VH-VL binders against q9xwc2. Designs and how they scored, part 22

Target 1, 164 residues: q9xwc2
Amino acid sequence: VTCDFKNELVSMNWNVKNNKIQIHFEHNNLTENRWTSIAFGDGPGMNNLESIIFSRREDNVITTNSGYTPKKKKVVVDDVSYVTVNDVQITGNKLKVTVSRPLGPAGPRNFSLDQCLNWMVVPGGSLSNGKFKKHHGKIFFIKDVCAAKCTAERIQRINSNKAL
Key: E = the ipSAE of ESMFold2; O = the ipSAE of OpenDDE; V2 = 0.75 times the mean of E and O plus 0.25 times the DockQ between their complexes.

## First folded at step 8 (VH-VL; framework fv_greziprubart)

Design p3 (at its last look DockQ between E and O 0.04; V2 from the best seeds 0.00; counts 0 for: loop humanness VH .273 < .308, pae E 4.4 > 2, placed apart)
Fold by OpenDDE, look of step 8:
Structure p3 (fold): chain C 164 residues (1-164), chain A 122 residues (1-122), chain B 112 residues (1-112)
Amino acid sequence: as target 1 above (164 residues)
Amino acid sequence: EMQLVESGGGLVQPGGSLRLSCAASGFTFSKHYMQWVRQAPGKGPEWVGLIRNDANDYTTQYAASVKGRFTISRDDSKNSVYLQMNSLKTEDTAVYYCARGHSFIYQGMDVWGQGVLVTVSS
Amino acid sequence: DIVMTQSPLSLPVTPGEPASISCRSSQSLLYTSGYNYIDWYLQKPGQSPQLLIYYGSNRASGVPDRFSGSGSGTDFTLKISRVEAEDVGVYFCMQALRTPLTFGQGTKLEIK
């Protein structure tokens, strides 16, 4: 089970407690007027995805939005977010955020993270006049992530087994 | 199409043993709880047990009525789940269904097999 | 164990009329997520059980919108707005909160 992801640019950690999933996301180079996002979905590619979008303004304010990508359509930014922002920190160009959401079905689309899903990280895109422009760079795909299994109890069990 | 197909049922004497198999197709088998549910003639379903796959760490839970006698196992390479039944009793007579957990955390079952009859009789 | 109690056990219905089945749990099935861990299943004659409702109010794939689940805590209801001939069978509620999973006694829906 994958509970962590890291490459040269970003890192992710999933943790579940009380049927809520907490996601810790770090981006090493989010410059001003840029956005990045993490997304999850049941299908391959860019279709049928729910996204959490983090954007940095010129005044160093970080905003969080939710979005949905219908099949064969562009991402639509939601007016209502079901994501709770627990922590946001920008130091230089390094973004650190912690967000949480219900683990089970949530929102008008009833998207659930109680499935093994594919996750996607958009490394960056331009923000212009408050609008999200197309992303640049290669998207990171993390396949078959069962984040709901990333519980303290499971981690403890695994660690205990390793100690034997 | 998602499908579960049970096999291995039949007639057995009390105290005997029987092994049921369930073959899955049409979905990623390793991502789901697999469960066994039985239904005695004219009665409602009774949950038998489940098996989880947590990164090749397999955990099981059983109903009190079968604990110590039945064992659930799975082979994800074969997309199969098994029910080893030992020390069978007449009250174990039922149609046995394998079922897929709706998710890897929710224990509801959204895919069921056709069922296989197990008859325990002298 | 959580005990599930259904009522009625027998439900004769005229086609086109609504139907309602009650299920009570001995313990609350409301989880911290705000969802109730109860499923409804239909077993048609000669067939395996099939999922109708999960998490108390979510219709499974392919389930007509005439089926609806409601309730919270310990009292739940399955409703059929307009009963059709194909709805004949035995309906079961099941709690999925804790093992062992436990079913209600079942409600046999028949056409008058």
Scores: ipSAE 0.096, ipTM 0.736, lowest interface PAE 2.0, mean pLDDT 91
Fold by ESMFold2, look of step 8:
Structure p3 (fold): chain C 164 residues (1-164), chain A 122 residues (1-122), chain B 112 residues (1-112)
Amino acid sequence: as target 1 above (164 residues)
Amino acid sequence: EMQLVESGGGLVQPGGSLRLSCAASGFTFSKHYMQWVRQAPGKGPEWVGLIRNDANDYTTQYAASVKGRFTISRDDSKNSVYLQMNSLKTEDTAVYYCARGHSFIYQGMDVWGQGVLVTVSS
Amino acid sequence: DIVMTQSPLSLPVTPGEPASISCRSSQSLLYTSGYNYIDWYLQKPGQSPQLLIYYGSNRASGVPDRFSGSGSGTDFTLKISRVEAEDVGVYFCMQALRTPLTFGQGTKLEIK
């Protein structure tokens, strides 16, 4: 079962406890006035994708929004984010953030992560006049993520087997 | 330096109209929802309404006390938000502020203008 | 609409003493994120409001450590551990969960 993702730009892992999912996300090059996101859904076309969006403000404050992409090139931001920011740090251009949400239905679309689906990382996008633009980097695709299986016990087993 | 500066206030008779402007500088204005908040003399603040950003199609919401009489609009190319006030009543007398929230939305209004006085009196 | 009720409405304090301001909401401000959606603002004499605390307990940038927010659900408290002369003004809580955003009546903190 897949409970992490890593490449040269992004490192992410997730775990579940007490019907909550916690996601640790790192991005090595989130420059000022840029955003990155974790998106959930079945397509690379950005249709019907639930999203968690991390933005670096001009004053270096990191903001987190929940939202969705109802159609290509459009991101709708929720008036109240249903995602908890447990920790956030920006050091130079390196973002480290830990967020959590309910594993089951949450937010205005009752979106649930308790079934298997694809995860995507949008490695960077533009804020142009304060509008979220389509991303400019290659989307990192994580196929068939069954997040509910990523318990502490299972992650420990995975890490032991991977080291071997 | 992040700033909001309101203008367009003054004295108007009941039933009259005024248009307030709020000019933003020092931040990316178009990313933020913008709020209007008013404060009657000797009273606490009262939320008037908001306008969302481009990502949320510039939709608006209003307090019941002003809905149908007040209209919020924005021009992102001018970094400005506006409050058109029609059918003014004496209870609309207040200092009017524009404000932004720290998360682009309305939570944690971390930048406020200095306010502009609107007096509705005969 | 969510009604916010503050107490006390007037709070004379000696510099160096602690101060505590209560705010009660008519509905829970705890959302599925686990946050309480309440802000605290200070309006110093002749100034516009300034943000002190958001999400119930997070200090805004540049706000001194002597300010803290606590509480959950419907009952919230702003504390000043050691009041200074510059803290004079009117304090407002505001719920930020749902529009229309609504404020408490205010607490006027004065040096006695």
Scores: ipSAE 0.302, ipTM 0.762, lowest interface PAE 4.4, mean pLDDT 87
ESMFold2 (binder alone), look of step 8: mean pLDDT 92; pTM 0.941

Design p4 (at its last look DockQ between E and O 0.03; V2 from the best seeds 0.00; counts 0 for: loop humanness VH .291 < .308, pae E 18.6 > 2, placed apart)
Fold by ESMFold2, look of step 8:
Order: sequence, then structure tokens, then C-alpha cells
Structure p4 (fold): chain C 164 residues (1-164), chain A 122 residues (1-122), chain B 112 residues (1-112)
Amino acid sequence: as target 1 above (164 residues)
Amino acid sequence: EMQLVESGGGLVQPGGSLRLSCAASGFTFSKHYMQWVRQAPGKGPEWVGLIRNDADDYTTQYAASVKGRFTISRDDSKNSVYLQMNSLKTEDTAVYYCARGHSYIYQGMDVWGQGVLVTVSS
Amino acid sequence: DIVMTQSPLSLPVTPGEPASISCRSSQSLLWTSGYNYIDWYLQKPGQSPQLLIYLGSNRASGVPDRFSGSGSGTDFTLKISRVEAEDVGVYFCMQALRTPLTFGQGTKLEIK
């Protein structure tokens, strides 16, 4: 079971407790007037992907939104986010954020993470006049994530095996 | 006493097929991921692939060099893991090891079999 | 794929003396858990590999105290505080952060 992802730009892990999923996300280079996102779904390319979007404005404000991508490279943010921000830090250009949402259906699209699907990380895009613009760089794919299996029981099994 | 015993090696022609078996004893086999590692003569080890446990739906992953040709399977009732090798090439010649993995992570192969030789030549 | 580079490739050692083997990864093996996802293995002549060190610094069961692992990020070291005759063989580092799991080229330790 895949419960984490890491490369030179991003680090992410997730766990499920009490029918909620908690996601810890780090991005090493989120500069001003840029956005990054975690996207979910199996659609053809970037279409119809549920998203959690992190954006950084010139005034150093970090904004977290729920939303989706109805067309390739476009982002539509929800007026009211259904994602809870538990912690957020920006140090230089390094973002660290912890968010949570219901594991089951949530938000205006009743989107659920209770079944296996692909996760994606969009490493960055531009913000201009409050609008999300095209992303740059390679999208990172995490195939066949079964987030519901990333439970406390799995963590306990890992701890037991580390006694070797 | 934890033990892994491979069988089913031998000589095959290029394009042929061979099935390796690995029998486990002395530990709770169904809890662990199982892995295959091979070592060509005079070379270092090369990871072949893994199969996860029941909790992770017996999913598999493979090295690019064998993907589409090799299939890993397991039978928890027989404490056994298998490597089906199809479309064999001369570069598949190696000693093949099965190894015990963890339940959640890819590392810590702490029990290895003695290995079986597979030779692919005409 | 993550490339693992070992140094030295050949290591003659006098019994009782220390030995040190380096391993460098092409990208960081340090995860947000705080662990480095690297193993060390010894393959004695004519034998299967055996696990020495896992998660960067943890000794496997039955491995003597004279073996230790250290390092973080991309640079890792296996140390043998006092080499014994039974330590002869080829040492491999392996990264376990991402599939495909990849090994270093090996360091052949010999008694001189």
C-alpha cells in the first residue's frame, strides 16, 4: 500500500483516522505568485480532477482552496473550501502544510477518496490578477492510491516490524 | 528458524519459459511482502520485483527489464511465492533469490533463499 | 531510477583495523518520517546476501556491534570498527525509497 510520495521537489504522506484523511504536504520551491496542487481522479489527462490547491501571493499570504480541473490546465476553485487547514508554514520558499477532509463524499461534487484512484501533484503554475494560469513543469503521478488502507493499523504493523 | 527454499531452476532456450517456486517456513508468511532478486555471474544484485500481502490485495511491481515477461504470484495456503518467466533472453541468466520483505515498506530483506541458477542459452 | 555509487570498489584491510565504505545516492533518501531509506548487505563468498543495516543506521538481528551505519540525505557510510576474518565478502548498499530498488556496485573487502 502506497501511503507516501517523495521526490526532489515535493514530499507527501497521508493517513486515515475516524473517517477523515489527513495529508501532510511539503513543496521545496513555492515562490511568490505561484500555485501548486494535489489532484485526484482517473480522467483523460487533467480533466475532471478533484483538487486541493495551495497558492502564494505577493503579500506572502498562503491560500488553500478546494476545487477541480474541468479542462486541461485550468483550475476552478470552490467559493467555500471543504478542506480544513490544520497547519501551514512558509520558510523561504518551502511550503509545509497539513490538511484534512472527510474520506467519503465531501464538497459540491460529493467527491470521495474512499476508493482507489490516481493522485497527482502539479508542481507549479502562475497566478496573474487573481487568476490561475497554466502550470509549468512535469506532473508527478502516483498510480492506484488506496488511501482508505492507510490506517492506524498499518502504522502499528510498521512499528512492530521495525523491532527487527 | 526462518527459511526460504527456491526450486525450479535450470537451462532453457531463448524465448522459453520457466517457473520458479519458493517455499517459506518458520514465520507468518501471509504477513510479509515477498521479493525476487537476481544476480548475473560476476555482477551485483538486481531487483526483479515484489508481491504484496493480502492486506494490500496481492499487488505486484516489476523492474522495467522484466515487466510484461515475468509474473510474480503467491499462495498463502502453501506458504509459497512463484516467479513465472516467459520470453526468456540470454541476459536473464542469473542466480534467482526469493527474499522476505516487510508488510508496509520495500526494505529490510532479512531472510533470503539459497538461490537457484537459471541459464538461458542456445 | 535512483543511482547508488559505492567507494571504494576494492578494500584490502589488515585484521583488527577499522574499515569504512561510502555510498552516494543520486537523490535524497531522507523521508519525512526522519529515516533514510538505505540498507547495507554483505555477500560472503558463495553465499546469498545477508542484511547488516536497515533504515540507515539500525543493525539487523545477530549483527555484531562492530558494524555501524551513518549518514543522511545522499551520503552514507558503513563502518567496521575492527575487521575480522569472517567479514570478508562483497558489501552492497541498496536504496529502498522507490522501486525499482537499486544496489551499489559493491565493495570487495579482503584481508591483506
Scores: ipSAE 0.000, ipTM 0.469, lowest interface PAE 18.6, mean pLDDT 84
Fold by OpenDDE, look of step 8:
Structure p4 (fold): chain C 164 residues (1-164), chain A 122 residues (1-122), chain B 112 residues (1-112)
Amino acid sequence: as target 1 above (164 residues)
Amino acid sequence: EMQLVESGGGLVQPGGSLRLSCAASGFTFSKHYMQWVRQAPGKGPEWVGLIRNDADDYTTQYAASVKGRFTISRDDSKNSVYLQMNSLKTEDTAVYYCARGHSYIYQGMDVWGQGVLVTVSS
Amino acid sequence: DIVMTQSPLSLPVTPGEPASISCRSSQSLLWTSGYNYIDWYLQKPGQSPQLLIYLGSNRASGVPDRFSGSGSGTDFTLKISRVEAEDVGVYFCMQALRTPLTFGQGTKLEIK
């Protein structure tokens, strides 16, 4: 079970407690007037995804939006989400955010994280006049993430095994 | 005037198939979720399913009672939504309504058709 | 699934008197937007259901102001300040928060 993802640019961590999923996301180089996003869905690729979008304005304010990515289309911002922003921090160009949502079906689209899903990270795109432009760079795909299994108990077991 | 008109109902034997059509007029059809709701005699409405149009992505959702047997589709060029009903059961007997989602993301229904009767009987 | 429970199921009313219908949901219908995703519908005899109230407290187009919706979370109420003969029919609450959409049992309003 994968409860963490990390590469040179981004890192993600999933944790489930009390039927809520907490997602910790870090981006090492989110510059001004740029957006990044994390998305999940049954795939494949950029199809039928719900997205959480983080944008950095010129005044260093971080905004959070939610959206839906139709089949073979770009994300459509609709801001219909149960996502709660628990923490946002920008230091230099390093973004650290923690968000949470219900683990089960949520919202009008009834997306659920109870099952194993594919996750996607868009490393960056330009923000112009308040609009999201096309992303640049390769999208990171994280396949078959079973976030529901990333419980505190499981994490504790893993840590215990490492100590042995 | 906004209007929805259902057609294609009738009598069918158990295990049979039937296709309902709903023609829309008076509004921008492509910008609304379209839904089917049925009502058995003497009972309250039961939601059957919906079809969305998100930038030409047509996603559907169904009630558990009809999933795998019913299929909803739409043709936005014809301002029409359809309900293909296969493997019909006696308990599928009802007046079937097509209805419009109130807004592009809200699933409440502000426009209803007159309904069409579907009777499944041996 | 979200279960919607209406009360009463039968509501005889004298014309001119107020009426009140309760609807309870098994889960909160409050969305992050601040709206409650509940609708109220009226089905008059021999007719299709028609929308009365959407998103908890908003009257649909053409609906008289004697109809009002209130409540938040899991408890909701439809009120008619002065019942008229044309208000006869079955009233349904419906949650539109998530699929499947689910209706209450209905409340049959009749004139005494």
Scores: ipSAE 0.014, ipTM 0.627, lowest interface PAE 8.2, mean pLDDT 90
ESMFold2 (binder alone), look of step 8: mean pLDDT 92; pTM 0.941

Design p5 (at its last look DockQ between E and O 0.03; V2 from the best seeds 0.00; counts 0 for: loop humanness VH .273 < .308, pae E 15.9 > 2, placed apart)
Fold by OpenDDE, look of step 8:
Structure p5 (fold): chain C 164 residues (1-164), chain A 122 residues (1-122), chain B 112 residues (1-112)
Amino acid sequence: as target 1 above (164 residues)
Amino acid sequence: EMQLVESGGGLVQPGGSLRLSCAASGFTFSKHYMQWVRQAPGKGPEWVGLIRNDANDYTTQYAASVKGRFTISRDDSKNSVYLQMNSLKTEDTAVYYCARGHSIIYQGMDVWGQGVLVTVSS
Amino acid sequence: DIVMTQSPLSLPVTPGEPASISCRSSQSLLYTSGYNYIDWYLQKPGQSPQLLIYLGSNRASGVPDRFSGSGSGTDFTLKISRVEAEDVGVYFCMQALRTPLTFGQGTKLEIK
């Protein structure tokens, strides 16, 4: 079970407590007038994804939006967010955010994180006149993430085993 | 005036098939989720399913009672939504309503059709 | 699934008197937007259901101000300040938070 993801640009961590999933997301180079997003879905590839979009304005305000990614399309922002923003920090170009949502089915699309799902990270796209433009660069795919299993107890157990 | 008009109902034997149509007018059809709701005689409404239009991605969801047997589709060029009902059961007997989702952010149904009767009987 | 429970199931009312219908959900219907994802519908005799209240407390277009919705979380109430003859029918609450959408059992309002 994977509860962490990290590469040169981004890092993610999942943990579950009290039937809520908390996601810690870091981006090492989110410049002004740029957006990044994390998405999850039960479809193959980039199909049928719910997205959480983080954008940085020129005044360094971080905005959180939600959206849906249709098949072979870009994210459609619908602002139907079931996500609570717990923490947002921008230092230089380094973004650190913590968000949470219900673990089970939620929202009109009834997406649930209680099953293993594929996750996707869009490294970046431009903002123009308040609109999200197409992303640039390679998308990061994280397959078969079972975030529901990333409980505090499990994490502790795993860490303990690593120490042995 | 916003209007939904169902058609295609009737009598069918168990195991049979029937296709319902719903024609919309008076609003931008493509901007709304469309839903089917049925009501058995003397009972309350039961949600059947919905079909979305998210940038021409027509995702659907169904009630467990009809999943695998019923299929919802839409033709936005005709302002129409359809309900294909296969493997019909006697318990599927009901008045079937098409209804408009209020918005993309809320699925309350603010426009209803007059309903069409579907009777499944041997 | 979210279970919606209405009470009472039958409500005889004298014209001019107030009426109150309760609806309870098995799970909270409070959304992050601050709205409660519950609707109230009226089905008059021989007619299709019609929307009365959406998102807990908002009157639909054309709905008289005699109708009001209140509550939050799991407990909701539809109130009619002064019942009129035209208010006769079956009232349903419905949650629209997530699929499947689910209805209450209905409350039949009749004139005494």
Scores: ipSAE 0.006, ipTM 0.596, lowest interface PAE 10.0, mean pLDDT 90
Fold by ESMFold2, look of step 8:
Structure p5 (fold): chain C 164 residues (1-164), chain A 122 residues (1-122), chain B 112 residues (1-112)
Amino acid sequence: as target 1 above (164 residues)
Amino acid sequence: EMQLVESGGGLVQPGGSLRLSCAASGFTFSKHYMQWVRQAPGKGPEWVGLIRNDANDYTTQYAASVKGRFTISRDDSKNSVYLQMNSLKTEDTAVYYCARGHSIIYQGMDVWGQGVLVTVSS
Amino acid sequence: DIVMTQSPLSLPVTPGEPASISCRSSQSLLYTSGYNYIDWYLQKPGQSPQLLIYLGSNRASGVPDRFSGSGSGTDFTLKISRVEAEDVGVYFCMQALRTPLTFGQGTKLEIK
């Protein structure tokens, strides 16, 4: 069972409780006028991927949006996000954010995370006049995430196995 | 148990029409792209086309060999996908499978039906 | 269209011995995600195709660990570490990067 991901740029973990999924996301280098995202789906590119998008404006404001990628490298944000921001901090260029959403169907596309699929982290792209420009860098891929299995009980077992 | 069941095959003359149906069960059908693949006797599989989900406006794509003659449609309320085959040619003779994409286009087809034979003979 | 070229087309194997099937694509299947968008399927006699390996190297649910996929870019290999009688059938590679999805010609694996 996969319930976390970490590399040189990103640290992320997720857990499920009371039919909601909580995602803790850190990004070590979100500079001004840039965005990063977590995307969900099994496509080879950014086609038909549900997303949670984090943006940094020039005034150091962090914006979190739900959205999707209907076409390759295009990001469309929802006018009203169905994702709840529980905590957000930016220190220098280090983003730390905690978000939650329903585990089951939510938002305009009725998208559910109560299924096994790939998760992706888009490391960054630029913002220009409020529009999301193409990302650059390698997308980080997390295979076959079954988020519903990431309960406190399961995470406890995973952590015990790593400690052994 | 995830299952796909095709029906509606048979013998038709060249220039004729046939409609195949594929009934799905055991998964959230409306969220998946659905695909058609055919296999002529003694040959490898050939992708026929796909239909996207509701979120992508049920758009379709087709192999060049069938474009303009075949139409894929779906009815999410009946958990079904259809293949309307017009202007049939002898080259269309094959076993036709419906298959589930793994929630997103360009993914491996992880659930297949049993297939239904279509024979186009003069 | 991306052309998938498979070899050998016929593969007689002694039970318990390894087998290896090659597949070459006319274009790279390695995407910026770091994955190779190639699947492997087995069609047992009288059955529909079944998914064995997806995204180059991942075993589908219920597939024994004697099956493995490897390779990158344009050259890919399916390995069976110890062939069993139930492994007979036709093996197909398929690219899943771009429509039209395209299959190799098949490798018929037989016990000799």
Scores: ipSAE 0.000, ipTM 0.486, lowest interface PAE 15.9, mean pLDDT 84
ESMFold2 (binder alone), look of step 8: mean pLDDT 92; pTM 0.941

Design p6 (at its last look DockQ between E and O 0.05; V2 from the best seeds 0.00; counts 0 for: loop humanness VH .291 < .308, pae E 12.8 > 2, placed apart)
Fold by OpenDDE, look of step 8:
Structure p6 (fold): chain C 164 residues (1-164), chain A 122 residues (1-122), chain B 112 residues (1-112)
Amino acid sequence: as target 1 above (164 residues)
Amino acid sequence: EMQLVESGGGLVQPGGSLRLSCAASGFTFSKHYMQWVRQAPGKGPEWVGLIRNDYDDYTTQYAASVKGRFTISRDDSKNSVYLQMNSLKTEDTAVYYCARGHSYIYQGMDVWGQGVLVTVSS
Amino acid sequence: DIVMTQSPLSLPVTPGEPASISCRSSQSLLYTSGYNYIDWYLQKPGQSPQLLIYYGSNRASGVPDRFSGSGSGTDFTLKISRVEAEDVGVYFCMQALRTPLTFGQGTKLEIK
């Protein structure tokens, strides 16, 4: 079970507590007028995905939005978000955010994070006049992430077993 | 070929109990909502309830008309969903269908069983 | 609960002619994603219901292109460009925005 992901540009950590999932996301180079996002869904590619989008404006304000990617369409920003922003830090171009969401089904689509899902990280896209433009660069795919298993108790057990 | 097959229907007296089963094949069962829909004679379909596989737990929702009396469960190892019906009433008489939902995103019921008749009569 | 209202309830049609069924919801079924959370089903005589249209305008697999769904918000329409004998049955709209899922009364399509 993978509860962490890291490459040279981004890092993610999943943790579940009290039927809520907490996601810690770091981006090492989010410049002004840029956005990045994390998304999840049942399958690879940009199809039927729910997204959490982090944007940096010129005034150094970080905004968080939720969105949905319909079939063969671009992401649509949702009016209703079940995502809570717990922490936001921007130091230089390094973004650190912690967000939380219900673990189970949420919204009219009843999208759930209880089961193993594929996650996607969009490394960056342009922000123009407050609108999300297309992304550039290769998308990072994280397959078969079972975030629901990333509990403090389980992590402790795994660490304990490693120590043996 | 995707298929759902219901079983366990029959005649029962008011206040009695009955358990329906639905066996699935041809798709990844664990990734789908499973739903029950019933249809009384000469009437339209009525949604009964659904069950989701939420990792190791299952979540359910029921219509108000059956809540507290009916229980939906599933066994993913057997590709099966069940409907336990207790305290049956005459108005529960209907053909009962199992149907699958669309994975984690609800977008209609695209696979239906043939249905099984449940008759509640004294 | 969301109430779905269909019209007409009975629809006699001559083969080859077009048909239209209306469905109205008591509240908007349009979600932020741009999809309308309404499905159309056909129940042919002696058979189980089958999905025709999902999300208001998408044809299910195997559904002929003579079937089309349109509308947004609270008013929706299922159209059959040219009715065939095999189209006989009862058509239902269903909202999938929230539980409980609710169906329209049904429209019985018959051949004249």
Scores: ipSAE 0.014, ipTM 0.596, lowest interface PAE 8.5, mean pLDDT 90
Fold by ESMFold2, look of step 8:
Structure p6 (fold): chain C 164 residues (1-164), chain A 122 residues (1-122), chain B 112 residues (1-112)
Amino acid sequence: as target 1 above (164 residues)
Amino acid sequence: EMQLVESGGGLVQPGGSLRLSCAASGFTFSKHYMQWVRQAPGKGPEWVGLIRNDYDDYTTQYAASVKGRFTISRDDSKNSVYLQMNSLKTEDTAVYYCARGHSYIYQGMDVWGQGVLVTVSS
Amino acid sequence: DIVMTQSPLSLPVTPGEPASISCRSSQSLLYTSGYNYIDWYLQKPGQSPQLLIYYGSNRASGVPDRFSGSGSGTDFTLKISRVEAEDVGVYFCMQALRTPLTFGQGTKLEIK
């Protein structure tokens, strides 16, 4: 069962409680006028991927949006986000954010995380005049995430095995 | 294009055996539960059983009418699911469909094969 | 086993008019997630079943918006706001809360 992901740039873990999923996301290098995202789906390339997008403006304000990548491989944000921000801070260039959403269908595309699918982290792209521009760097893939299985009890057991 | 193609149907006598195959293409087969549904002539669909994915240890469940006689298996390297049918009865006569299931729950069979006819008669 | 009871079994409709199909389950399909574990399927003549509605009210990809699902607990309804000739076939509800998965008896929709 995969309930976390970590490399030199990002650290992320997720858990399910009370029919919602909570995602803790850290990014070590989100500079001003840039964005990063978590994307979900099995579409070819960046087609038909649901996303949670974090963007930083020059005034240290972090904006969180829900959105998707349509078949033209462009990031489109929803006018009204269905994702709740539970906590956010930026210290230097390090983003720490906790978000939640319903585990089942939510938002204008009725997207659900109650199934196993690929997760991706887009490490960064530019913002210009409030518009999301192409990302740079390698996308980080987390294959076959079955998020519904990431309950507090399972995460505790996984962490105990890592320590042993 | 996502496809499921059943094969292996035909005519058998009561008490006989038959093995159905279902080949998948156009999606990541190993992530999905796979289901078998049958439909007797002029009747509605009847769920036969399912096989879960690797994360759930390929466990199976069956309708009471087939339990002990039918066995579902899968081979993720061949993108295929199978239905082994033993001790066949005339009541087993139906069109058999394979269907793509969900990755964690039973709901949402969103891809179906075209079906194969199995006829059990003397 | 959860029994699914559909009505009507036969539904002749005039093209362009609305249609409504009912399904009742012997047990509540409302799960702790707040969703109802019921699907609606259409089997057009000579075809395999196709998914129309999942979680009681969510349209599957590519399904026209004239199809809608409603209801909760034990009583569910599929509505077609304006029936077209391509809508003919047999409609089935299916509960997906517990195995064995069980279907309703079907509703044959025909053009008068």
Scores: ipSAE 0.006, ipTM 0.529, lowest interface PAE 12.8, mean pLDDT 85
ESMFold2 (binder alone), look of step 8: mean pLDDT 92; pTM 0.944

